# Ledger of designs, part 9: VH-VL binders against AP-3 complex subunit mu (apm3)

Target 1, 249 residues: AP-3 complex subunit mu (apm3), of Schizosaccharomyces pombe (o94669r175to423)
Amino acid sequence: TNEFFIHVLERVSAVYQPNGKLAFGTVKSDMECKCQISGMPLLLLSLRPGTKLGNVRFHQSVNLKRWKQHPDQIEFIPPDGKFTLASFQTDFATQKSLPVVVEAKNKLDGRFEVRIRNTGKKSVENLKILITIPQALKSVTVTEGNYIFRASKYTHMEEGILEWSVKKLAWTSPALVLTGFLAPLKKDANSTEESSSYSKLEHLDLQYKLQGSTLHNFKVESLKMLNHPDKKSYKGVKHTIIAQNVSFR

## First folded at step 25 (VH-VL)

Design za4 (from z5 with heavy chain T59Y)
Fold by ESMFold2, last read:
Structure za4 (fold): chain C 249 residues (1-249), chain A 126 residues (1-126), chain B 107 residues (1-107)
Amino acid sequence: as target 1 above (249 residues)
Amino acid sequence: QVQLVQSGAEVKKPGASVKVSCKASGYTFTSYAMNWVRQAPGQGLEWMGWINTNTGNPYYADDFKGRVTMTTDTSTSTAYMELRSLRSDDTAVYYCARDLGEYFYGVGTYPEFDYWGQGTLVTVSS
Amino acid sequence: EIVMTQSPATLSVSPGERATLSCKASQSVSRDVVWYQQKPGQAPRLLIYDASTRATGIPARFSGSGSGTEFTLTISSLQSEDFAVYYCQQYYDWPYTFGQGTKLEIK
């Protein structure tokens, strides 16, 4: 088949303000490759001119002298099959907006509501909303997806976690809503007597994937085979953003 | 009993500023977002923005950015809205409104205004 | 920004009759609509939130419906105290815009 595939993974941890502005975050990136080119090809991967990779770690096959002289060029002899060509940090300046917006409220009588929507132009996959719950739940409903409540004994924490999972959130979808009701606090540990007291929910986190999107202007411009310049090779490039931990401040 | 009591009516000249107060009682002030809405005479309602009463961070509608300042004093459970560089089309009744439900810390909220102040008429006239 | 358009501007209805008030969004707002009632010289009063949920203390004769771009407030048996101006507001996207209002008048 004589093909070479590149998958750029951007792993994001971010903290957002209520209106969707980024407070701070980190982007750690991997260039994962799969080589299906026979022989010992000498490949030159060219990035957008002027690109510099921060804190980069390369596969052992990379010509470091060339990279030091031309930081937007990566020369290497790939191993067969899957390998990681580079791991690096990318600049977070002028970060593009992440598209999942969440809003949430504690309402009367232990009711709470969490709303999510996709403001981007591509579908969001494997969305998880992790809601910290300090007491027992009475009930939960969701407009889409499924949920599981992991009580404090299963979290190894003082508080339980309500996990809401949505396989795919299209940009054309209506806002999705989780509605929950906390069970009233008991007045005493051994009592069945209820109180009118409910803890206020404070924290949630998001996790998800975006296919075909990137947070930075990093781009693969070309792939050349230097030791066989007349042979065609196939370059497949895929970008994925993995939002590992998106929280709020 | 939840109550929002606003400062009294004001008459201002063009180019001046006005600061409207909204004193809250009957609930935990820092747990609920405070919004500001205005209504010109014979006109509809116009949302101006909101303030996170726990962090003090305000969020303004674009039409008011640069002219409005929203603040709080948590020790007196009071929200303030100051509108500067007044012009005649700023003549309106200005309302504070509490958002329904307690927000999650740092997470966005959406307007469902369950309690409103009585309104403050601001007249801009030379 | 999302424009909310209410119709009619004025609706004349007799007590005991049904009133139907319309609110249209310039783009889909899902179910992210609230309704307020405002009597002359008074602050608005929350009637309906989440398109169809009655606020505390709101009589059952008030009902809301709709999704996407079209929303309706229905008052099934008008009382004398129901003659007021009604506003819709969307909270789907910033800024959170109001409709221009529908005045409900006694016929």
Scores: ipSAE 0.361, ipTM 0.653, lowest interface PAE 2.9, mean pLDDT 85
Fold by ESMFold2 at other seeds, fold request of step 27:
Structure za4 (fold): chain C 249 residues (1-249), chain A 126 residues (1-126), chain B 107 residues (1-107)
Amino acid sequence: as target 1 above (249 residues)
Amino acid sequence: QVQLVQSGAEVKKPGASVKVSCKASGYTFTSYAMNWVRQAPGQGLEWMGWINTNTGNPYYADDFKGRVTMTTDTSTSTAYMELRSLRSDDTAVYYCARDLGEYFYGVGTYPEFDYWGQGTLVTVSS
Amino acid sequence: EIVMTQSPATLSVSPGERATLSCKASQSVSRDVVWYQQKPGQAPRLLIYDASTRATGIPARFSGSGSGTEFTLTISSLQSEDFAVYYCQQYYDWPYTFGQGTKLEIK
């Protein structure tokens, strides 16, 4: 068939302060395409007027002279099948807030609790919560999903990363909860004796995918075939946000 | 040495306001949520709401929305609860209570209160 | 809202005996239940959280159990200091409601 598909992926890395303010964030974006148009089409992709793409890298087929004169227009001859048309950066500070809210606390006697909720209007997918654990785990309970603990190899404290995986978090869901219990610390590295003291948890990270949403306020306005101006083809555009590394410290 | 010390008893007339203080010591004030709970004479406990001591954002139970203001002063480790437009059925002992567990991130409370203030009697009469 | 119903309203028990206090939720609250003890003229004291975990400094004679809609506080080998009012509270869903209390009194 004569179809052209565009998938805009926005990859986010962010660090949030304990008060919920953004300390640092980057958004790196790709326009991934699939060309199913026969022949050698000369295409003109028009973006929302006035669009500026930061640190952009184009596919080798892009007419750079046209882009320099009109930065919201991309003229190219696509290869057959899948390719990346453009890679660029966008400003995170002017974007929508990320929808996943985290509440995490240390309780008494080595207990801790992490609660996750979705404040957006789209389901969050492939949610992974990475919790830095300062000593051995005794037990873990989750309201949904699965977990695995990956211990550090050289620490007698048995510290590591607790990974909590949730396939889907709907915005209509109640908060999801992980509770855990640390094993008491040993008195020294060569002892089997226990103490009644517990280290505090201090850090966690999130990863997830959000389909059908965009952080950047750009839009694909049109796609034209310049060398066959009367010929029609179908275009499909979809957007995905990938939270690669969202840290809470 | 965790301690929550509240201001003294108050007598108020209907329509007035009252502001109760709760001074915290012996722990990191901004790492624990502060809750307010009241108890009318001879009755059970009623949760009024809480404040995130890190951000200063308050959250109120429905029965108190519009009449209550909760604030903090982190420089003095003190929480405040002000109740306006007092009615006779607001006569109660008012408690501040610390949420169990030290937060390292988040905005929330879970009523597992490990330390309570001594209580402040507010009497609304006349 | 979720209603927490405690029974009995008053429980008379002899020192050294066992007391069992009940708390029923109007819908499932998972394990999100806490128990408090309150003596006359005093602030409440945290006994049990997460349905079954004793708070720091709480004697082993206090134990909690249950999940879903039914919760129990058990006090074995009652001491004279245990005669007080006991409250349960849920924190599964807003608003976080208390039960009406069970008064434990000396027989």
Scores: ipSAE 0.014, ipTM 0.539, lowest interface PAE 7.8, mean pLDDT 84
Fold by ESMFold2 at other seeds, fold request of step 27:
Structure za4 (fold): chain C 249 residues (1-249), chain A 126 residues (1-126), chain B 107 residues (1-107)
Amino acid sequence: as target 1 above (249 residues)
Amino acid sequence: QVQLVQSGAEVKKPGASVKVSCKASGYTFTSYAMNWVRQAPGQGLEWMGWINTNTGNPYYADDFKGRVTMTTDTSTSTAYMELRSLRSDDTAVYYCARDLGEYFYGVGTYPEFDYWGQGTLVTVSS
Amino acid sequence: EIVMTQSPATLSVSPGERATLSCKASQSVSRDVVWYQQKPGQAPRLLIYDASTRATGIPARFSGSGSGTEFTLTISSLQSEDFAVYYCQQYYDWPYTFGQGTKLEIK
């Protein structure tokens, strides 16, 4: 079997401001390959015309002279088995938005609530929501998934982290909800709910995986074998977006 | 301390439009969503939509989509609701209502309204 | 959309007695229900949120209960000021719909 597999991994880091606008974003990408082609194939990988790879590092087999002349073409002789063909950075500050949206609310009675929804067209996997908690937690409920709380003494900072994990968030699901109550900061001489006894939540972070989607500025168009035009090779291309460091502050 | 003061009653003809104002005081206007709810005479409450007062992005209930415009003026801490193409069944008291709790980020709202305006009667008659 | 159905439409009760108001959702809404009180000519007042949590300043005679599709507002030892219309509202899914109201009046 003469097959070549390409797995494009796009790792997104982003910071969103309270007004919902993107303050900063970058995409670090890898082309991870597996070669099952016999002999010494000379391959030409063509990307979407006009593609420019930022800060690219290539596998040692890549013809750098050809790439310099045609930056959307990568000519190489692959090693057998698994290897990384390229590591690079691409633009994220585009019109396309990430599919997981978050709504987070401080309530007056030490209650807080985080809602998440998938606005995309594909399921999101391995969703983690990391919520910075300014004081002790009294209770937490979730509509789906699991949670763990790491108090401040375990985080090496003044605040604890509440981690909410959801294995899969379908695009057809209603919003998933985490509700929590902070423990009050006052003595129990007369137990009364008082909003002045509670700090507010200010930050959360988001991590997840999205299979079968790409950020529009990167596409594999074709793979050709230059030194054996009579041999037909089959390519498999897989795209994964990893939202690794998406912050809401 | 928290107060929502709405504009006065209005009488309109069918096909006209009306713009109701809601001036907020006693809190940080941009930290709380503003909702609009109406009540026809002798009837129950009907949620119309809400506006994110920080971004100015409105969100309308389906029954009002296309006829309603919600806006804010953050310099005066005032929310506005404009209803166009008025019909006789739009005769109602229109309320603004503040969402309970302070958002630090979000698109949606919850109908846990802790403060309401006094209401604005809009009468639509021939 | 989720329909909230309140019953009865009108409840006649003597002062000092107990009133029980019902709100039923057309599908499960978990605990995502709020209750409002509205007196004639006034804006609604938040009573209960999250099905059972009293809002600030609400007397202890008001209590909420329920989960899923059935919710109850209970008023123990009715006072003269408690005769009003009561509305439930769900916030489980868009749009966030109200019930039709229950009028609590003097027998």
Scores: ipSAE 0.005, ipTM 0.474, lowest interface PAE 10.0, mean pLDDT 82

Design za4 (from z5 with heavy chain T59Y)
Fold by ESMFold2 at other seeds, last read:
Structure za4 (fold): chain C 249 residues (1-249), chain A 126 residues (1-126), chain B 107 residues (1-107)
Amino acid sequence: as target 1 above (249 residues)
Amino acid sequence: QVQLVQSGAEVKKPGASVKVSCKASGYTFTSYAMNWVRQAPGQGLEWMGWINTNTGNPYYADDFKGRVTMTTDTSTSTAYMELRSLRSDDTAVYYCARDLGEYFYGVGTYPEFDYWGQGTLVTVSS
Amino acid sequence: EIVMTQSPATLSVSPGERATLSCKASQSVSRDVVWYQQKPGQAPRLLIYDASTRATGIPARFSGSGSGTEFTLTISSLQSEDFAVYYCQQYYDWPYTFGQGTKLEIK
């Protein structure tokens, strides 16, 4: 008992270029806390030395003078129960690989295939793969999960987004596969009959949740009670990555 | 007509390097993955890796990491495979092979090889 | 890694007869199997992909079947040009391994 819980939520949006480099990436983070320490404790939360919190908005109880002098230290008197200690932006560490790997290709006769794997050491949850479909969709088969086709251009009833949902992708699993077939384009017998039956698919996006991992070199180092330095308290720290949109360009 | 034409046979000493070329024609080079596969004399096929010809990013099989470099020259529609620190058991015919399907933009792929080069014999003699 | 085991290692068959070649995976690979033909002194040729789909220009006497762990290539009426080595490859999971081959030779 006499415990303090910290849940660090990292919300990620990323776009990758054809050369494999990150074109755009944002990480917007919250430190959500729950205080189960009695009295009015004066707490000092220490982060890994050198940590910088970008565009930080703190809970009103935070000692801003200490933070300005030591940006890796946060001194505060928490309210009882749940509160948000800080909202901030952290650097997107481009050296870290995303654990969800996608492979896809356009095959013959309007067939396309999307394969997805977890190369990390933790399960990926609430996975959604959004595939842009450029023409009428004939059929879809998935090895796991469900799919829904949502028309994006209602007047034609042909184009749209194919959403493939997978509740959990375990790190021990082989690739999961979606196989789809396009219906043929209306043929022009006079101009391009042999090569114009099917458009190529080009774009897909991912969304998912990953527990227990961080994209940045962020670490809560310690939590100390300054007004009762001999007392011990427990801290629980959890990290969750929410990949809001991961796309390829 | 899709064709893959490889460079000629080579004889190398142990410890040397070899660079094999694969010239593609009859299709859009940057739309299809290029793979490398080898076959030791009297033996089966061994996949070495592939290169994304759109991005230039290679992906190597574990047994070859650290010794192999795969590159492309899109202006000549040519793929290259360089194997370093050659050993006697690297004596093999080396093939380039095109993947069956076209990429999704910026997304990786997996092997189904519809066209193969004629092969390049590399002999490592001591 | 997934091991692909082909049997028999050598199959002796007379021209005009049927040949049946087996490829077994160490775990399920769904339908993610391709078959190649390799004639002596030549590069492999794609025969079958997605377990059962013939590649462009492959004669109808070649057929593939199977799913999960067991896959079969059947040649229904052998011709002289069909005597070669046949390889399967899985693409279900990394690394994408080949079988060791089945040599089809004249009885």
Scores: ipSAE 0.384, ipTM 0.658, lowest interface PAE 2.3, mean pLDDT 84
Fold by ESMFold2 at other seeds, fold request of step 27:
Structure za4 (fold): chain C 249 residues (1-249), chain A 126 residues (1-126), chain B 107 residues (1-107)
Amino acid sequence: as target 1 above (249 residues)
Amino acid sequence: QVQLVQSGAEVKKPGASVKVSCKASGYTFTSYAMNWVRQAPGQGLEWMGWINTNTGNPYYADDFKGRVTMTTDTSTSTAYMELRSLRSDDTAVYYCARDLGEYFYGVGTYPEFDYWGQGTLVTVSS
Amino acid sequence: EIVMTQSPATLSVSPGERATLSCKASQSVSRDVVWYQQKPGQAPRLLIYDASTRATGIPARFSGSGSGTEFTLTISSLQSEDFAVYYCQQYYDWPYTFGQGTKLEIK
């Protein structure tokens, strides 16, 4: 087979508003490639005209002179197998948004609930919801997935993390719910006070993977083999968003 | 005790706007979502949207987008709902309603309304 | 959007009897249903949330049940102050819709 594969990965750290709209974030992107073309091909990768790659670092085989003159074209001689062609930053000022919406409340008597749903058109994979728990945790139930509570110390004087993991959240899925109960904070070793016995939970973070979507207007237009124009080859391009640390303001 | 006190009844002509206030007391205003619900005479309840009283960000039901503005003044613990371009079918009692439970910081919430204002009748007639 | 259908539209019941009010969702809403009571000229009052959890200060004669698409509010041993309109609301998916109401009146 004479094939060349390009996987564009966008690694996102973001702060979101409650409606699922982006407040701000950073995107670090990689073009991960796999070359299955024999010989010493000289390749020209053309991106959508006008594409700008911020703070780009290229594989050592890239012709920097050509790129400087034509920033949407990348000429290179790939090594066999897997390699990183480029690492760059992308603009997060697009109007695209990530599809996972979370809602949460502190309820009475140390009860709290966290609800998640997928508002997009593609499944979300490897979803983790990380909930900061400032006191002892009495119990947890989830409608789907698994959880692990990691207390930081035996005394529970520092914050623990409740991790809720869901392998796949389809866009057709109902909202998923975690219900938890905090153990009370005691004013007195032999009693608990009503509302002031429980700290308010404030923070949660998300992590997940989204296949087939992009946060920017990046597109691979073509791939040509310059030194063997009569040879045929196949290119495959896929995009993945890896939401590494999504928080809320 | 928790109390929500709304502004008085309003009479408006078509095309005008109205701004209803809802003053909260007896709880930490910025810890709980504020919702707006209306009820036309002889009709059921219609959810209009909510505002995150901590961040000031509103979220509107589709039928009201473009005509409604929800705001807060945290210094007076007061929420506001302004409805513009009034029509006769906007005649209704408008309620503010507190959501049950306290936010996670910056995280959205869902409706379970444990305390309601007394309602504000808005009449739109020429 | 999710349609919440309440039945019956009007229920006539004598004091001391049991009333059963139904709320049916057009699709599964899990347990994400809340019930309100509204007396004439008054704001709604929260009765039940999470389908079956009684709100603070609500008498034990009020109970909620159900999951999925079918939900029930039951009032045992009706009191004269219980004659009102009752609304269900789902909070499973946006927009968060109300049922049309069931009027509970004195027979």
Scores: ipSAE 0.371, ipTM 0.687, lowest interface PAE 2.9, mean pLDDT 84
Fold by ESMFold2, look of step 26:
Structure za4 (fold): chain C 249 residues (1-249), chain A 126 residues (1-126), chain B 107 residues (1-107)
Amino acid sequence: as target 1 above (249 residues)
Amino acid sequence: QVQLVQSGAEVKKPGASVKVSCKASGYTFTSYAMNWVRQAPGQGLEWMGWINTNTGNPYYADDFKGRVTMTTDTSTSTAYMELRSLRSDDTAVYYCARDLGEYFYGVGTYPEFDYWGQGTLVTVSS
Amino acid sequence: EIVMTQSPATLSVSPGERATLSCKASQSVSRDVVWYQQKPGQAPRLLIYDASTRATGIPARFSGSGSGTEFTLTISSLQSEDFAVYYCQQYYDWPYTFGQGTKLEIK
């Protein structure tokens, strides 16, 4: 089949402001490859000229001498099948805003509401919203997707994490909404039995996948086979952003 | 009870700036988003933006970006809105308005305004 | 942006009668509509949120209904203090727009 595939994965752990601007965070990136080229090809992967990969850790097969002289070129002899060609890290200084925006509030009588939007130009996949629930949960309604409640204490089977899962959020979609109701807390014997009170929900986290976009301005320019210069190089390149631990501040 | 008290009326010339204050009482100031809405004479309402009263992080409506600054002083439970480069069509009553529910810390909100300030008339005339 | 169109612009009715105020969205806004009342020289007052839920302290004669593109505020037995301007606002999508208002007048 004579093909070489590159999947660039950018894993984000970040805290965002309500407008989607990054407050702080880190991005850990991997170039995951699959080699379906027969023999022992000597490959030269050329990135966009001037590309600098910070804190790079390469696969053992990479010619470090060439990389030192030309940091946008990676020369290597790939193993058969899947391997990681490079791992690197970037800081928040060069990051674009991520496209998922959340609006949420605690309403009256134990009601809370969480709204999510995609402000980007690409579909968001495998979206999970994790909401910390401090007391008994009476009911939940979602406009799309499903939910599960994971209790966090044995003797207080009322507290835990509410997980809202949405398989795909298209960039043209309207806001998706989760509405929840807390059960009231019990009163002391000294108060009216009909009064109720509710804890404030304060925190949520996101997880999701974004295909076809990159936070680091990464581009593969070419893939050449140096030991067979008269053969064509074949490549497939895929980019994925994995937002694993995204919270708001 | 919840009360929002705004600063008094202002008369300004085109090109000047105005800063309107909104002092909150009767509730936990840092738990509720503060919004700013204006109303030109004889006209309807126009949302200008909101501010997270705990962090001081604002969100501005597109029509006001670059001209508006929203701030808070949590020690006095006071929100401020400053509008710069005033024009005659900025003549309006400016309201602060509290969001109905308590926000999740650090998360954005959407408008359901249960308590409003009395309004501050800003007149811009040459 | 989503345009909220209120009708009629002015509604003249007698005390004790029923008033019906309409708010139409240029696209579906689900149930994400709020209603405000504004008397002359005063700040707006929240009446209804989530299309049909009365705010705290709002008399039962006020009711809201609707979903999608068409929303209605109904005042079942008008009182003298109900003569004011009424605004709807959508919070379905940014920017969160208001209707132009309906003025409710004594006939």
Scores: ipSAE 0.455, ipTM 0.768, lowest interface PAE 2.5, mean pLDDT 84

